# VH-VL binders against Arf guanine nucleotide exchange factor sec74 (sec74), part 32

Target 1, 130 residues: Arf guanine nucleotide exchange factor sec74 (sec74), of Schizosaccharomyces pombe (q10491r548to677)
Amino acid sequence: KVFKLGILIQNEKVRKDRLLSNREVGVILTSSQLMFFKNVYWISGLLDQLEDFKRSHSFSPCYFSPHLTSLSADYIIPLSDLVAYGDGSRIENELYSFSVKQKNQRTHVFSVTNVDELNDWLVKINFVST
Below, E stands for the ipSAE of ESMFold2; O stands for the ipSAE of ESMFold2 at other seeds; V2 stands for 0.75 times the mean of E and O plus 0.25 times the DockQ between their complexes.

## First folded at step 24 (VH-VL; framework fv_praluzatamab)

Design bb1 (from aa5 with heavy chain H60E; at its last fold request DockQ between E and O 0.89; V2 from the best seeds 0.65)
Fold by ESMFold2, look of step 24:
Structure bb1 (fold): chain C 130 residues (1-130), chain A 121 residues (1-121), chain B 112 residues (1-112)
Amino acid sequence: as target 1 above (130 residues)
Amino acid sequence: QITLKESGPTLVKPTQTLTLTCTFSGFSLSRSGVGVGWIRQPPGKALEWLANIYWNDDKEYSPSLKSRLTITKDTSKNQVVLTITNVDPVDTATYYCAKDSYRYQDTFDIWGQGTLVTVSS
Amino acid sequence: DIVMTQSPLSLPVTPGEPASISCRSSQSLLHFNDYNYLYWYLQKPGQSPQLLIYLGSDRASGVPDRFSGSGSGTDFTLKISRVEAEDVGVYYCMQATHWPYTFGQGTKLEIK
């Protein structure tokens, strides 16, 4: 089951509160994993499908095309191996960041442009990971 | 100006507990991603990482020493404390604390002067 | 644990000549964010270590431009384009991509 999907900014290099290097990554939160995709093109298509489902007012389950099990993630973090936390910090005027600590790996840092979206990611990750 | 300074005993007997304090200024452990680490260097030997503690009390320990190490912090006092139990002459080393911030790529960019601890009877 | 192997362990050099130090990691240091968390430190005689190079190739503040770092993945190199007398000391590489952090054994640079 997909609990959330979207596009995050991955913080690659930060100096003196400036984000010097970054990229967009597609992210899917499932019941067991965070899945990361460097090519974000198809995430936009999935977001469009979700919007179409919402407008249809259907009682039927939302089905994605392509089927989510056919997707190949570039990086996967099992929810059993991670803790996500926010700190309210900004590295630029409009970016809100949170951290994903992975077992035996240097911590990942991600950003979004909307604080409500940040909080929604954190709430859902922490809910599913426990 | 960022500074760190180690303090503690210079002589410790085998089986005792060694307690070292890192007192720092010019940065705070209230900032996300900021931490302090401990590194030791036996006389004439290479550097060996011991432990890190971060702003949110997240901790990492050297696996070979984990059962003997405890790291704690007092953010309001700008202090980090390392404790190593049941010391042995092999623990004779210069002990350093250093700043670590994974968000700013500042891993051990500023070190204390070090304190030599000798373990002998 | 990731083993960091330095070569050579002892490096006698003539002032004004270049020097090169190798550091090899037992596993890739490339993080998902495409950076290598590989660091170079110099410990001058009687002093604490000082940071020279971070992220494999970026020079730390106040470090002369005769020092440069290169490499990716498992193989990294520190170069000094023209050795000066004040460059004497022990050079360490360290990886911080994985826990636990690990240091190389050190390379002692001496003026011959």
Scores: ipSAE 0.580, ipTM 0.839, lowest interface PAE 1.7, mean pLDDT 86
Fold by ESMFold2 at other seeds, fold request of step 26:
Parts: sequence; structure tokens; C-alpha cells
Structure bb1 (fold): chain C 130 residues (1-130), chain A 121 residues (1-121), chain B 112 residues (1-112)
Amino acid sequence: as target 1 above (130 residues)
Amino acid sequence: QITLKESGPTLVKPTQTLTLTCTFSGFSLSRSGVGVGWIRQPPGKALEWLANIYWNDDKEYSPSLKSRLTITKDTSKNQVVLTITNVDPVDTATYYCAKDSYRYQDTFDIWGQGTLVTVSS
Amino acid sequence: DIVMTQSPLSLPVTPGEPASISCRSSQSLLHFNDYNYLYWYLQKPGQSPQLLIYLGSDRASGVPDRFSGSGSGTDFTLKISRVEAEDVGVYYCMQATHWPYTFGQGTKLEIK
């Protein structure tokens, strides 16, 4: 069961609110975890499948082809181990950042290109984490 | 110019509660990702991390000391307070506060001058 | 807790000669973002620690070029290409990839 998927910018080095080092990561939010993919090429077909699901304005699950059990994530954070929050900050005056605090790990910082996408990630992550 | 300064008692008796205040200037805990940490150093010993608090009131404590530690902040006063309950002579150390940021990758980049606290009867 | 092991613990050096300090962690310090949150501090006699190196290899502002950091995963090195009298003190490595933050035991660098 997938609640959201997309591509995030992972902030690696920031100075004076400029990204000196960053990368794109594919992200899948399921009912139990965030799954991260360094290779974003394979996520395109999944994004198309989710587009029709988003038209329903629902947090209901979506089933995908290929099946989620066939996906090989590079990193996984169980929802029981995380809290996501926004901080009102901007990067390069165009990117919106939010944080994912993971149990026993240094906090992750991600960016998206618009505020609606930021808020949608935060709402959905925190909704399924409850 | 960023500065931090520790203040509190220099002599404390065993079983008492030790309260230390970090007063800082040149930065604010209202900024995303910014925090303050406490580190101690017993005489002649290595540095030991105690606790951190961040702009959004997130806190982390040394697991071995967690039951005795409380960290709080007052953003408008630029202060962070560390409380250590039921102190013992092994808590004798110089206590430092230092600036942290998980957003800007500089962890403990600026330290206070430290304050020596002696725990003895 | 991640154990940080420094070697040597005592490092006498002749001025002008190079110095090298090793720091090993009990677990990898590599974060998902591909950086190691490994820090080097110098505590000069009677002073507070000061940051020398962050992210394993990046020099902090105002730190001379003779200081360099290297390593990844579990093995890290601080090098001083030509030791000067002002470099005396105790050097600490610290990791900030995992909670709790942990320090090495310290390496005391002295002029011989």
C-alpha cells in the first residue's frame, strides 16, 4: 500500500542557503516505511500509475505494477522510527526544505520545488505515521 | 561574532541538583536546524557529550545519563539550561556548551570557555 | 554507542616535521547522503576545544592548509604537514552520524 511517491532533492551540503552538494532520490511512502532510491530512472512508471490515484483526493492505498516486493530500495526508514516536519526555510529562494528525524541517526534534510508538494509530503508522512 | 558562556555553581555537594546555564549571542535558536549541546570533561579525561537541544525543542540525551539530565531552552533570552540531578563526585568536570547545526554541517563549531564544577562534601 | 579509538595517545614531534593521528570507529560513519560526520577538534593548553575539520576532510574557517583530514567509513586520519609550536594540545575526533555523539580518547601532541 502506497500513499505517495515522487522525487526529492536530498540536501548534502548547504552554505548561506545554497545547495553546494545535493542529489535526487526517489521516494515511496508506504503504510509502514519510507523507501529511498538513488536511481530515479525506474520510478517513472510508478509515478504515472499514481497520477490517476491522486485525482481521487484520497489517502487510500494504491497497488502497483511492478509489485512493491520486487523493488530494491537503497535505504529504508520505518515510519515507527521517524518524524517529519517543515521549518519554513527556503534554499536558493526557490526550494522548500523539510526534515526527517530518524531514530539514532543524524537528521535528513530534503527539498522540493513548490510549497504544495512540501505540504503534501508532510501531511501524508505524518498521517500514516500515527 | 558568535559567543557562548557557561554559568552556574563551582561547588556542589553530592546528591544535590546541578543547574548550568548557557548564554549565547550572535545566533538564534529560532533558526532551522540550529541547536546547542553540552559536553563535559573530567579533570585529565576525555570529552563526553551530554545532551543537545534544537530550535524546534527536539532533544537528545546521553543514554547512560538520561534519567538524570534535563535540557531546556529560552529562545527569547538566548539561553539553554542543563540540569543534572543527584550529583556525585564522578560528575566533577569542566562543563562546556557549544553550537550545533544539522542543517549547515558544522557540529560544535563554537564552544564556550567552560566552567569547572566540583562535586564534593 | 559507537566507540571512537584514537592512536597514538601521545605524540611527541619535532617542529617542522609531519604528524599523523588515526581515529577508528566501531561502526561506519557513512550517512545515507554519502558523507561521514566525523569531526576533529584541537584543545590547546588551558583553552576550549576548537573545530579543525568537519565532514572528515573539510577545513573549518581560519584553519591553516597544513591541517588535512581524510578517510571514510571507519578509518580516519588527521595530518599536519609541518608541526608548529602553536599546534600543541590534545586532538579529539568525534562522530555525529549516530546518536549519541561520541569522542575519541584524545591524542596529546607535544614538541620534543
Scores: ipSAE 0.604, ipTM 0.852, lowest interface PAE 1.5, mean pLDDT 87
ESMFold2 (binder alone), look of step 24: mean pLDDT 93; pTM 0.951
ESMFold2 at other seeds, look of step 24: ipSAE 0.438; ipTM 0.789
ESMFold2, fold request of step 26: ipSAE 0.479, 0.547, 0.295; ipTM 0.814, 0.842, 0.755
ESMFold2 (binder alone), fold request of step 26: mean pLDDT 93, 93, 93; pTM 0.949, 0.947, 0.949
ESMFold2 at other seeds, fold request of step 26: ipSAE 0.580, 0.603; ipTM 0.851, 0.853

Design bb2 (from aa5 with heavy chain R31T; at its last read DockQ between E and O 0.96; V2 from the best seeds 0.68)
Fold by ESMFold2 at other seeds, fold request of step 26:
Structure bb2 (fold): chain C 130 residues (1-130), chain A 121 residues (1-121), chain B 112 residues (1-112)
Amino acid sequence: as target 1 above (130 residues)
Amino acid sequence: QITLKESGPTLVKPTQTLTLTCTFSGFSLSTSGVGVGWIRQPPGKALEWLANIYWNDDKHYSPSLKSRLTITKDTSKNQVVLTITNVDPVDTATYYCAKDSYRYQDTFDIWGQGTLVTVSS
Amino acid sequence: DIVMTQSPLSLPVTPGEPASISCRSSQSLLHFNDYNYLYWYLQKPGQSPQLLIYLGSDRASGVPDRFSGSGSGTDFTLKISRVEAEDVGVYYCMQATHWPYTFGQGTKLEIK
């Protein structure tokens, strides 16, 4: 079961509150895992399919092409191994950042341009991980 | 402008508890993504990481020493305290505290001058 | 724990000549964000360590450009293009990709 899917900005290098290096990463939140994808082309297509499904107001299940079970993530963090949190900080007065702390690993940092999207990620990750 | 300074006893006896205080200025542990770590160096030997504490009270300990270490902070006093229980002569070392600018990927960018602690009967 | 192995452990150098120090990790230091959290420190005689290189190859503020870091994954190198007398001391690599943080054994650079 998929709780949220999207494209996030992954912070790679931050100096003096400037984001000097970053990339887009696809993220799928399931009931047990965060799944990460460096190639985001297909995730954009899945997001388009989801938006089309929502606009249709259909009561049928949303079908994705390709099927989500056929996806090969570049990185996976089990929800049992992570905590997500925000810190209220801004980058370049435009980006909102949140962190995903993984057991025994340096923390992953992501940014979005919309505070509501930030809060939605945090709420959903922490809800499912509980 | 940014400074850290270690303080504590110079000489302790085996089995005692060693308490070290890092007092710093020029930054605050109320700032997101900032932490303070402790590193020690036995005379003539390599650096050894001990523990870190961050602004959000996240803590990490060296696994081999975790049962003996406690790290705490007092943000209002700009202090971090490391406690090492049941010390032994092998704990003789110079102890450093250092700033971890975790948000900016500058781990241990500023160090204190260090304080030598000798554990001897 | 990730073991950091430095080579050589002792490095006598003639002033004005280059120097090279190797650091190898027992596991990859490459984070999912494609950065290696690998750091180089210099401890001059009687002084605290000072940061030279962060993220494998980036010079810290105020560090002369004769110092350069390179490498990725498990193999890293610190180079000094022309050693000066003030470069004497012990060089340490450290990794911060994984907990716990771990240091190499140190490389003592001395002037012949």
Scores: ipSAE 0.615, ipTM 0.857, lowest interface PAE 1.4, mean pLDDT 88
Fold by ESMFold2, fold request of step 26:
Structure bb2 (fold): chain C 130 residues (1-130), chain A 121 residues (1-121), chain B 112 residues (1-112)
Amino acid sequence: as target 1 above (130 residues)
Amino acid sequence: QITLKESGPTLVKPTQTLTLTCTFSGFSLSTSGVGVGWIRQPPGKALEWLANIYWNDDKHYSPSLKSRLTITKDTSKNQVVLTITNVDPVDTATYYCAKDSYRYQDTFDIWGQGTLVTVSS
Amino acid sequence: DIVMTQSPLSLPVTPGEPASISCRSSQSLLHFNDYNYLYWYLQKPGQSPQLLIYLGSDRASGVPDRFSGSGSGTDFTLKISRVEAEDVGVYYCMQATHWPYTFGQGTKLEIK
């Protein structure tokens, strides 16, 4: 089961609150894992399908192509191994960052362009991990 | 200007508890992504990482010493304290505290001058 | 724990000549964000360590451009294009990709 799907900015190098190096990553939150994808082309297509579904006001189930369980993630973090948190700080005075602390690993830092999306990620990750 | 300074006893007897204080200026542990770490160096030997504490009170300890180490902070005093219990002569070393600019990937970018602690009868 | 192995442990160098120090890790230091959290420090005689290189290849503020870092994964190198007398000391690599942080054994650079 998928709780949230999106494209995040992965912060790679930050100097004096400037984001000097970054990339987009696809992220899927399931009941037990965060799954990460370096190729985001298919995830943007899934997001477009979801937007089209919402515009149609259809009562039928939303079907994704391709099936999400057939996808090969580039990186997976079990929810049992992570803590997600934000600290209210801004990058370039435009981006909102949150951290995913992974057991025995250096943290992963992600950014989004609005605070509601930041809070939605944090709320859903924390809800599913309880 | 960022500075850190270690303070504590220079002589400690085996089995006692060693308490070291890092006092710093020019930065604050209220700043997101900032931490302070402790590193030691036995005379003539390599550097050994001990513990880190961050602005959000997140803590990490060297696994070989974890049961003996406690790290705490007092943000209002710009201080970090390391406690090592049940010391013995192998704990004789120069102890450094260092700033971890974790957010900017500058781990241990500024170090204190160090304080030599000798453990002997 | 990640073991960091430096080579050589002792490095006598003639002033003006190049120097090269190797650092190998027992596991890959490559983070998912494609950066290696590998650091080089210099400890001059009687002084605290100072940061030279962060993220494997980036020079810290105020570090001369004769110092350069390279490598990825498990193999890293610090190079000094022309050694000067002020470069004498012990060089340490350190990794911060994994907890716990771990240092190499040190490489003592000396003028011969």
Scores: ipSAE 0.613, ipTM 0.854, lowest interface PAE 1.6, mean pLDDT 88
ESMFold2, look of step 24: ipSAE 0.556; ipTM 0.837
ESMFold2 (binder alone), look of step 24: mean pLDDT 93; pTM 0.953
ESMFold2 at other seeds, look of step 24: ipSAE 0.417; ipTM 0.808
ESMFold2, fold request of step 26: ipSAE 0.466, 0.586; ipTM 0.813, 0.852
ESMFold2 (binder alone), fold request of step 26: mean pLDDT 94, 94, 93; pTM 0.956, 0.957, 0.955
ESMFold2 at other seeds, fold request of step 26: ipSAE 0.448, 0.466; ipTM 0.805, 0.815
ESMFold2, last read: ipSAE 0.574, 0.420, 0.471; ipTM 0.852, 0.787, 0.812
ESMFold2 (binder alone), last read: mean pLDDT 93, 93, 93; pTM 0.955, 0.955, 0.955
ESMFold2 at other seeds, last read: ipSAE 0.589, 0.543, 0.586; ipTM 0.855, 0.847, 0.847

Design bb3 (from aa5 with light chain A96S; at its last look DockQ between E and O 0.10; V2 from the best seeds 0.00; counts 0 for: pae E 12.4 > 2, placed apart)
Fold by ESMFold2, look of step 24:
Structure bb3 (fold): chain C 130 residues (1-130), chain A 121 residues (1-121), chain B 112 residues (1-112)
Amino acid sequence: as target 1 above (130 residues)
Amino acid sequence: QITLKESGPTLVKPTQTLTLTCTFSGFSLSRSGVGVGWIRQPPGKALEWLANIYWNDDKHYSPSLKSRLTITKDTSKNQVVLTITNVDPVDTATYYCAKDSYRYQDTFDIWGQGTLVTVSS
Amino acid sequence: DIVMTQSPLSLPVTPGEPASISCRSSQSLLHFNDYNYLYWYLQKPGQSPQLLIYLGSDRASGVPDRFSGSGSGTDFTLKISRVEAEDVGVYYCMQSTHWPYTFGQGTKLEIK
């Protein structure tokens, strides 16, 4: 079951040449996993489908095309293996960052465009991680 | 090329207010994650951190000096200003400004040449 | 405040020989993002400090390969594999994991 999906900015933290590379990544939060996708075009399509579903006022659950079970993530973090946290500080324009720490791996830093979206990600990740 | 330069008085009397300006080039405080810090060094003594300011106006002060310090910025002029009130001869030091960054994590990678301030009657 | 303790405070060295400087922090410098915000600076006589090592082990641009940093948590070491005459000066460690930023007392490296 999907709890949240969206497109986040993944920040690279350290370069010896001091190059910082920010890129969009698709993120799907399920009941057991946080899934990451380098190709965001199909995530945008899923977001469009969700918005169209909300407008339709259907009583049926939202069904995605393609089905989420058919998607191949580029990277997966099991919720049992992570903690999400942030300080709510503004980084650039209205970008707000949070971190996802996983055991035996580097911490991943993501940015969103507003503090409400930041808090929604954190609340949902921490809720399903319990 | 990134450069920073400190400017201000070289001689200040006790109880006066010391105002130091850091003028920099080659980077901007409009870029997220960028900051400027102030560090001082009394003659023959160790470095002492004073204050930092970041692009988003986040400010941090040395707790021992916090009541006397004010740091501000003017992003359009590429300047950061440090004010130290009620100076005393123990504030005699070389004052440096240096570049900092949250995002790039290379703290104080470039320093100014420093300016010696003597506090004496 | 995090106390940064350097050892030794004075380090006479013969050119061509190795040197090692220790820096110990009163609390762990390991940030929740898994980096140690530990830095090494060299202040040559009459000059401003220059960054040698950032994040505990990463060499700053233009710093010779003979400089290396290591350690994690509370115990950090700067090594110079073969000391040269231009390496004389005072070496400082500094931490930025916690506010306020704090420096070590300095280690004066000088030629025997």
Scores: ipSAE 0.006, ipTM 0.552, lowest interface PAE 12.4, mean pLDDT 80
Fold by ESMFold2 at other seeds, look of step 24:
Structure bb3 (fold): chain C 130 residues (1-130), chain A 121 residues (1-121), chain B 112 residues (1-112)
Amino acid sequence: as target 1 above (130 residues)
Amino acid sequence: QITLKESGPTLVKPTQTLTLTCTFSGFSLSRSGVGVGWIRQPPGKALEWLANIYWNDDKHYSPSLKSRLTITKDTSKNQVVLTITNVDPVDTATYYCAKDSYRYQDTFDIWGQGTLVTVSS
Amino acid sequence: DIVMTQSPLSLPVTPGEPASISCRSSQSLLHFNDYNYLYWYLQKPGQSPQLLIYLGSDRASGVPDRFSGSGSGTDFTLKISRVEAEDVGVYYCMQSTHWPYTFGQGTKLEIK
């Protein structure tokens, strides 16, 4: 079951709060894991499907094409292994950053351009991981 | 200019507790992702990582020493303190503190001068 | 724990000659963000370690361009194109991709 999907900016190389290198990464939050996809094109298509569903005001569940169980992630973090948190910091005074601490690994840092998106990611990740 | 300096006793007896203080300037532990780590080096031996602490009080310890280590910080005083309980002669080493950050690429980019601690009867 | 294995452990060199130091990790140091959190430090006699190379290949500020780092995943190399007398000391690799942070055993570079 999918709780949120979207595209995040992954902070690859940051110096003096300047983002010297970054990339977009597709992210799907399920009931048990975060799934990461380096190819974001098809997640863009899923986002378009979701937005069309919201505009339709349907009472039925949203179904995706292709079905999400057919996806293969480039990287997976089990929710039992992570904590996500924001800290009020920004990169280049415009990107909103949050951290995903994974057991035994260097903390992942991601950014979004919208503070509402930041808060929605944090709330949903922490809700599902409890 | 970023500087760090280690302070503490030079001689400690076995079973005692060793307390080391890192006093730093030129950066603050109020900044997101910034931290301080402790590394030691027995005479003539390799560097060994001990512990890290970050701005949000997140802490990491060397698994082999975890039960004996405590790291704390005082952000307003620009200090980090490492405590090692029940010391033994194998804990004789030069102890360094160094700056770290997980939001930046600079892990242990600036080190203190080190302080030699000898553990003997 | 990630084991970092350096070779050689002792490296006598003639001034002006090149030098090469290998560092191998027991697991990949490649983070999901495609960076290897692999660092090289030089500890000159009687001094604290100093950062030479970060992220596997980037020179730290003030480090001469005769130093270069390369490699990815599990195999990394530090090269000195022309060794100078001031380069003597012990070289350490270190990784921060995984907790705990771990160092190699060190490579002592000395003039012969």
Scores: ipSAE 0.574, ipTM 0.847, lowest interface PAE 1.6, mean pLDDT 87
ESMFold2 (binder alone), look of step 24: mean pLDDT 93; pTM 0.951

Design bb4 (from aa5 with heavy chain Y102W; at its last look DockQ between E and O 0.05; V2 from the best seeds 0.00; counts 0 for: pae E 7.3 > 2, placed apart)
Fold by ESMFold2, look of step 24:
Structure bb4 (fold): chain C 130 residues (1-130), chain A 121 residues (1-121), chain B 112 residues (1-112)
Amino acid sequence: as target 1 above (130 residues)
Amino acid sequence: QITLKESGPTLVKPTQTLTLTCTFSGFSLSRSGVGVGWIRQPPGKALEWLANIYWNDDKHYSPSLKSRLTITKDTSKNQVVLTITNVDPVDTATYYCAKDSWRYQDTFDIWGQGTLVTVSS
Amino acid sequence: DIVMTQSPLSLPVTPGEPASISCRSSQSLLHFNDYNYLYWYLQKPGQSPQLLIYLGSDRASGVPDRFSGSGSGTDFTLKISRVEAEDVGVYYCMQATHWPYTFGQGTKLEIK
């Protein structure tokens, strides 16, 4: 079951002698996993389909192409041993960031452009991971 | 069809401020992950990256030129403006603007035709 | 800054023969998302640069199959399996994994 999908900005650590480029990543939250898509082109297509559905005033279910069950993630984080945390404060360039931490793994930092979207991601990730 | 076009003066004097405008069509800086960059090429020399600006106003500058560069955007006009202060003859180059995208990860996939700027007394 | 070093700087080629251009970075270009942000551009005489290869090995739209990119980390190669007259120009590699973005010095491919 899919609980949320979106395109997030994956933030990188800044070091005194180098700065990694920020990049977008597609994210799908399921009942057991966060699924990540490095090429966001087709996730952008899914989001466009959802927006078109909302604007159409249709009473029919929204159907995605490709079907969500046919997607292959580039990498997956299981929800066990995982917490998502953010302070809700605005971060540089009008971005709001949160961290996804798991045992013995690299911490992932993501950003969104409004606080409601940030809080929705945090609530849903922590709800499903419990 | 995506297009970009550079405009600005073709001749400037040392110490003056150079202002270049990139006007583009076929895409918008209102879309997440989209950006525009500036690259220059001195006559007979290699390409040199100058600056990028993105939809969310994230900005990056060449460190060697940072103190002299300012990049801004006007999303409603589909324009990006690069300003270079206190120009010197070494700033003589063809200046290009080019499209960038974090979402599609094809960086500088479409370039403008370029504009030659000569800095001379 | 990441230094991008191309070899050779000048590459005369007989039409129909293969060509190979090397690009070496002073640091790894492998991003946390497992992509190498390494790009190849061709600047034909009197023209703006055009994108050939993105992410180290992916051909841009409309680029013929005779162009291929390979490599990871610090060593990257552009190959042209059969050079044609339209391939003449200067080839640049560029990295976009780290700020600032940096170009190689260029490889001039010419027909001999």
Scores: ipSAE 0.028, ipTM 0.670, lowest interface PAE 7.3, mean pLDDT 83
Fold by ESMFold2 at other seeds, look of step 24:
Structure bb4 (fold): chain C 130 residues (1-130), chain A 121 residues (1-121), chain B 112 residues (1-112)
Amino acid sequence: as target 1 above (130 residues)
Amino acid sequence: QITLKESGPTLVKPTQTLTLTCTFSGFSLSRSGVGVGWIRQPPGKALEWLANIYWNDDKHYSPSLKSRLTITKDTSKNQVVLTITNVDPVDTATYYCAKDSWRYQDTFDIWGQGTLVTVSS
Amino acid sequence: DIVMTQSPLSLPVTPGEPASISCRSSQSLLHFNDYNYLYWYLQKPGQSPQLLIYLGSDRASGVPDRFSGSGSGTDFTLKISRVEAEDVGVYYCMQATHWPYTFGQGTKLEIK
């Protein structure tokens, strides 16, 4: 029941007198939640497995190693508690960004390197959350 | 140079609607992530957050006051307006507006000078 | 709502001596991005509040280095290494990790 996985950039643009800080995070969208992972290495491995599956033209379902249900997220946002939307502006490094508004938390800002990936995240999050 | 200034009546009668305007310069609500908030302070009491509005028309209200508050903006005039309906003497306070940004790390870094509003018969 | 509790509420200090103000939140202020959205403001007599410390420990522009903030999660401290007469006023902590934003009740610092 995974709808999308990938690696996002968590951007925190600071005041003019402080360096911009960026962090890569792994993200898995399920039917009920967004799961966030600070260690992106194994998310990258899952992405490689998915790409290999697509190229194999297999009739079998794609199976991941490790199993997605065994993953321990560093942070979880239930889909009932979130709204995702694009913010309409580019980050300084020409990335495309969207915001995840969590019910009682300060808004999270994430970005990707191309607009199609940005739109795919937004469409899938909003589809599953409604 | 960023400045904000509050304006509105100094005296309001109970049951009336209080309308406060924040006029600012040196920044714009057309920029992503920028917002303006309202904070009040009854005489001799602590600061109390009321509401925020952002460039994309996202709005947040104090839950205890939400039914009485409305915040709006006019980006072309660099104005944010707060209304408080059905005022009572407990709403007597100095009202401040302040700059916010969800992309920058310094919330309420610049405040207006405040305007005292007295609610009495 | 996140309750912010300051102590002490009144802080008489001899000029030249240190001062310390505590701020505790009812819930962790550590955001997933690893920042604590905890702010300190000073309201001098008859003036608007001014930002002293943001993100728990970063000094705002023009704030003397005798002011320092520390802490993470639920417990935060503002320290003044050597109190001066101009430091008189009410100090507020505020959290912005959670909606709604909430202030502490204030700590009135005054010269003995």
Scores: ipSAE 0.249, ipTM 0.753, lowest interface PAE 4.2, mean pLDDT 84
ESMFold2 (binder alone), look of step 24: mean pLDDT 93; pTM 0.955

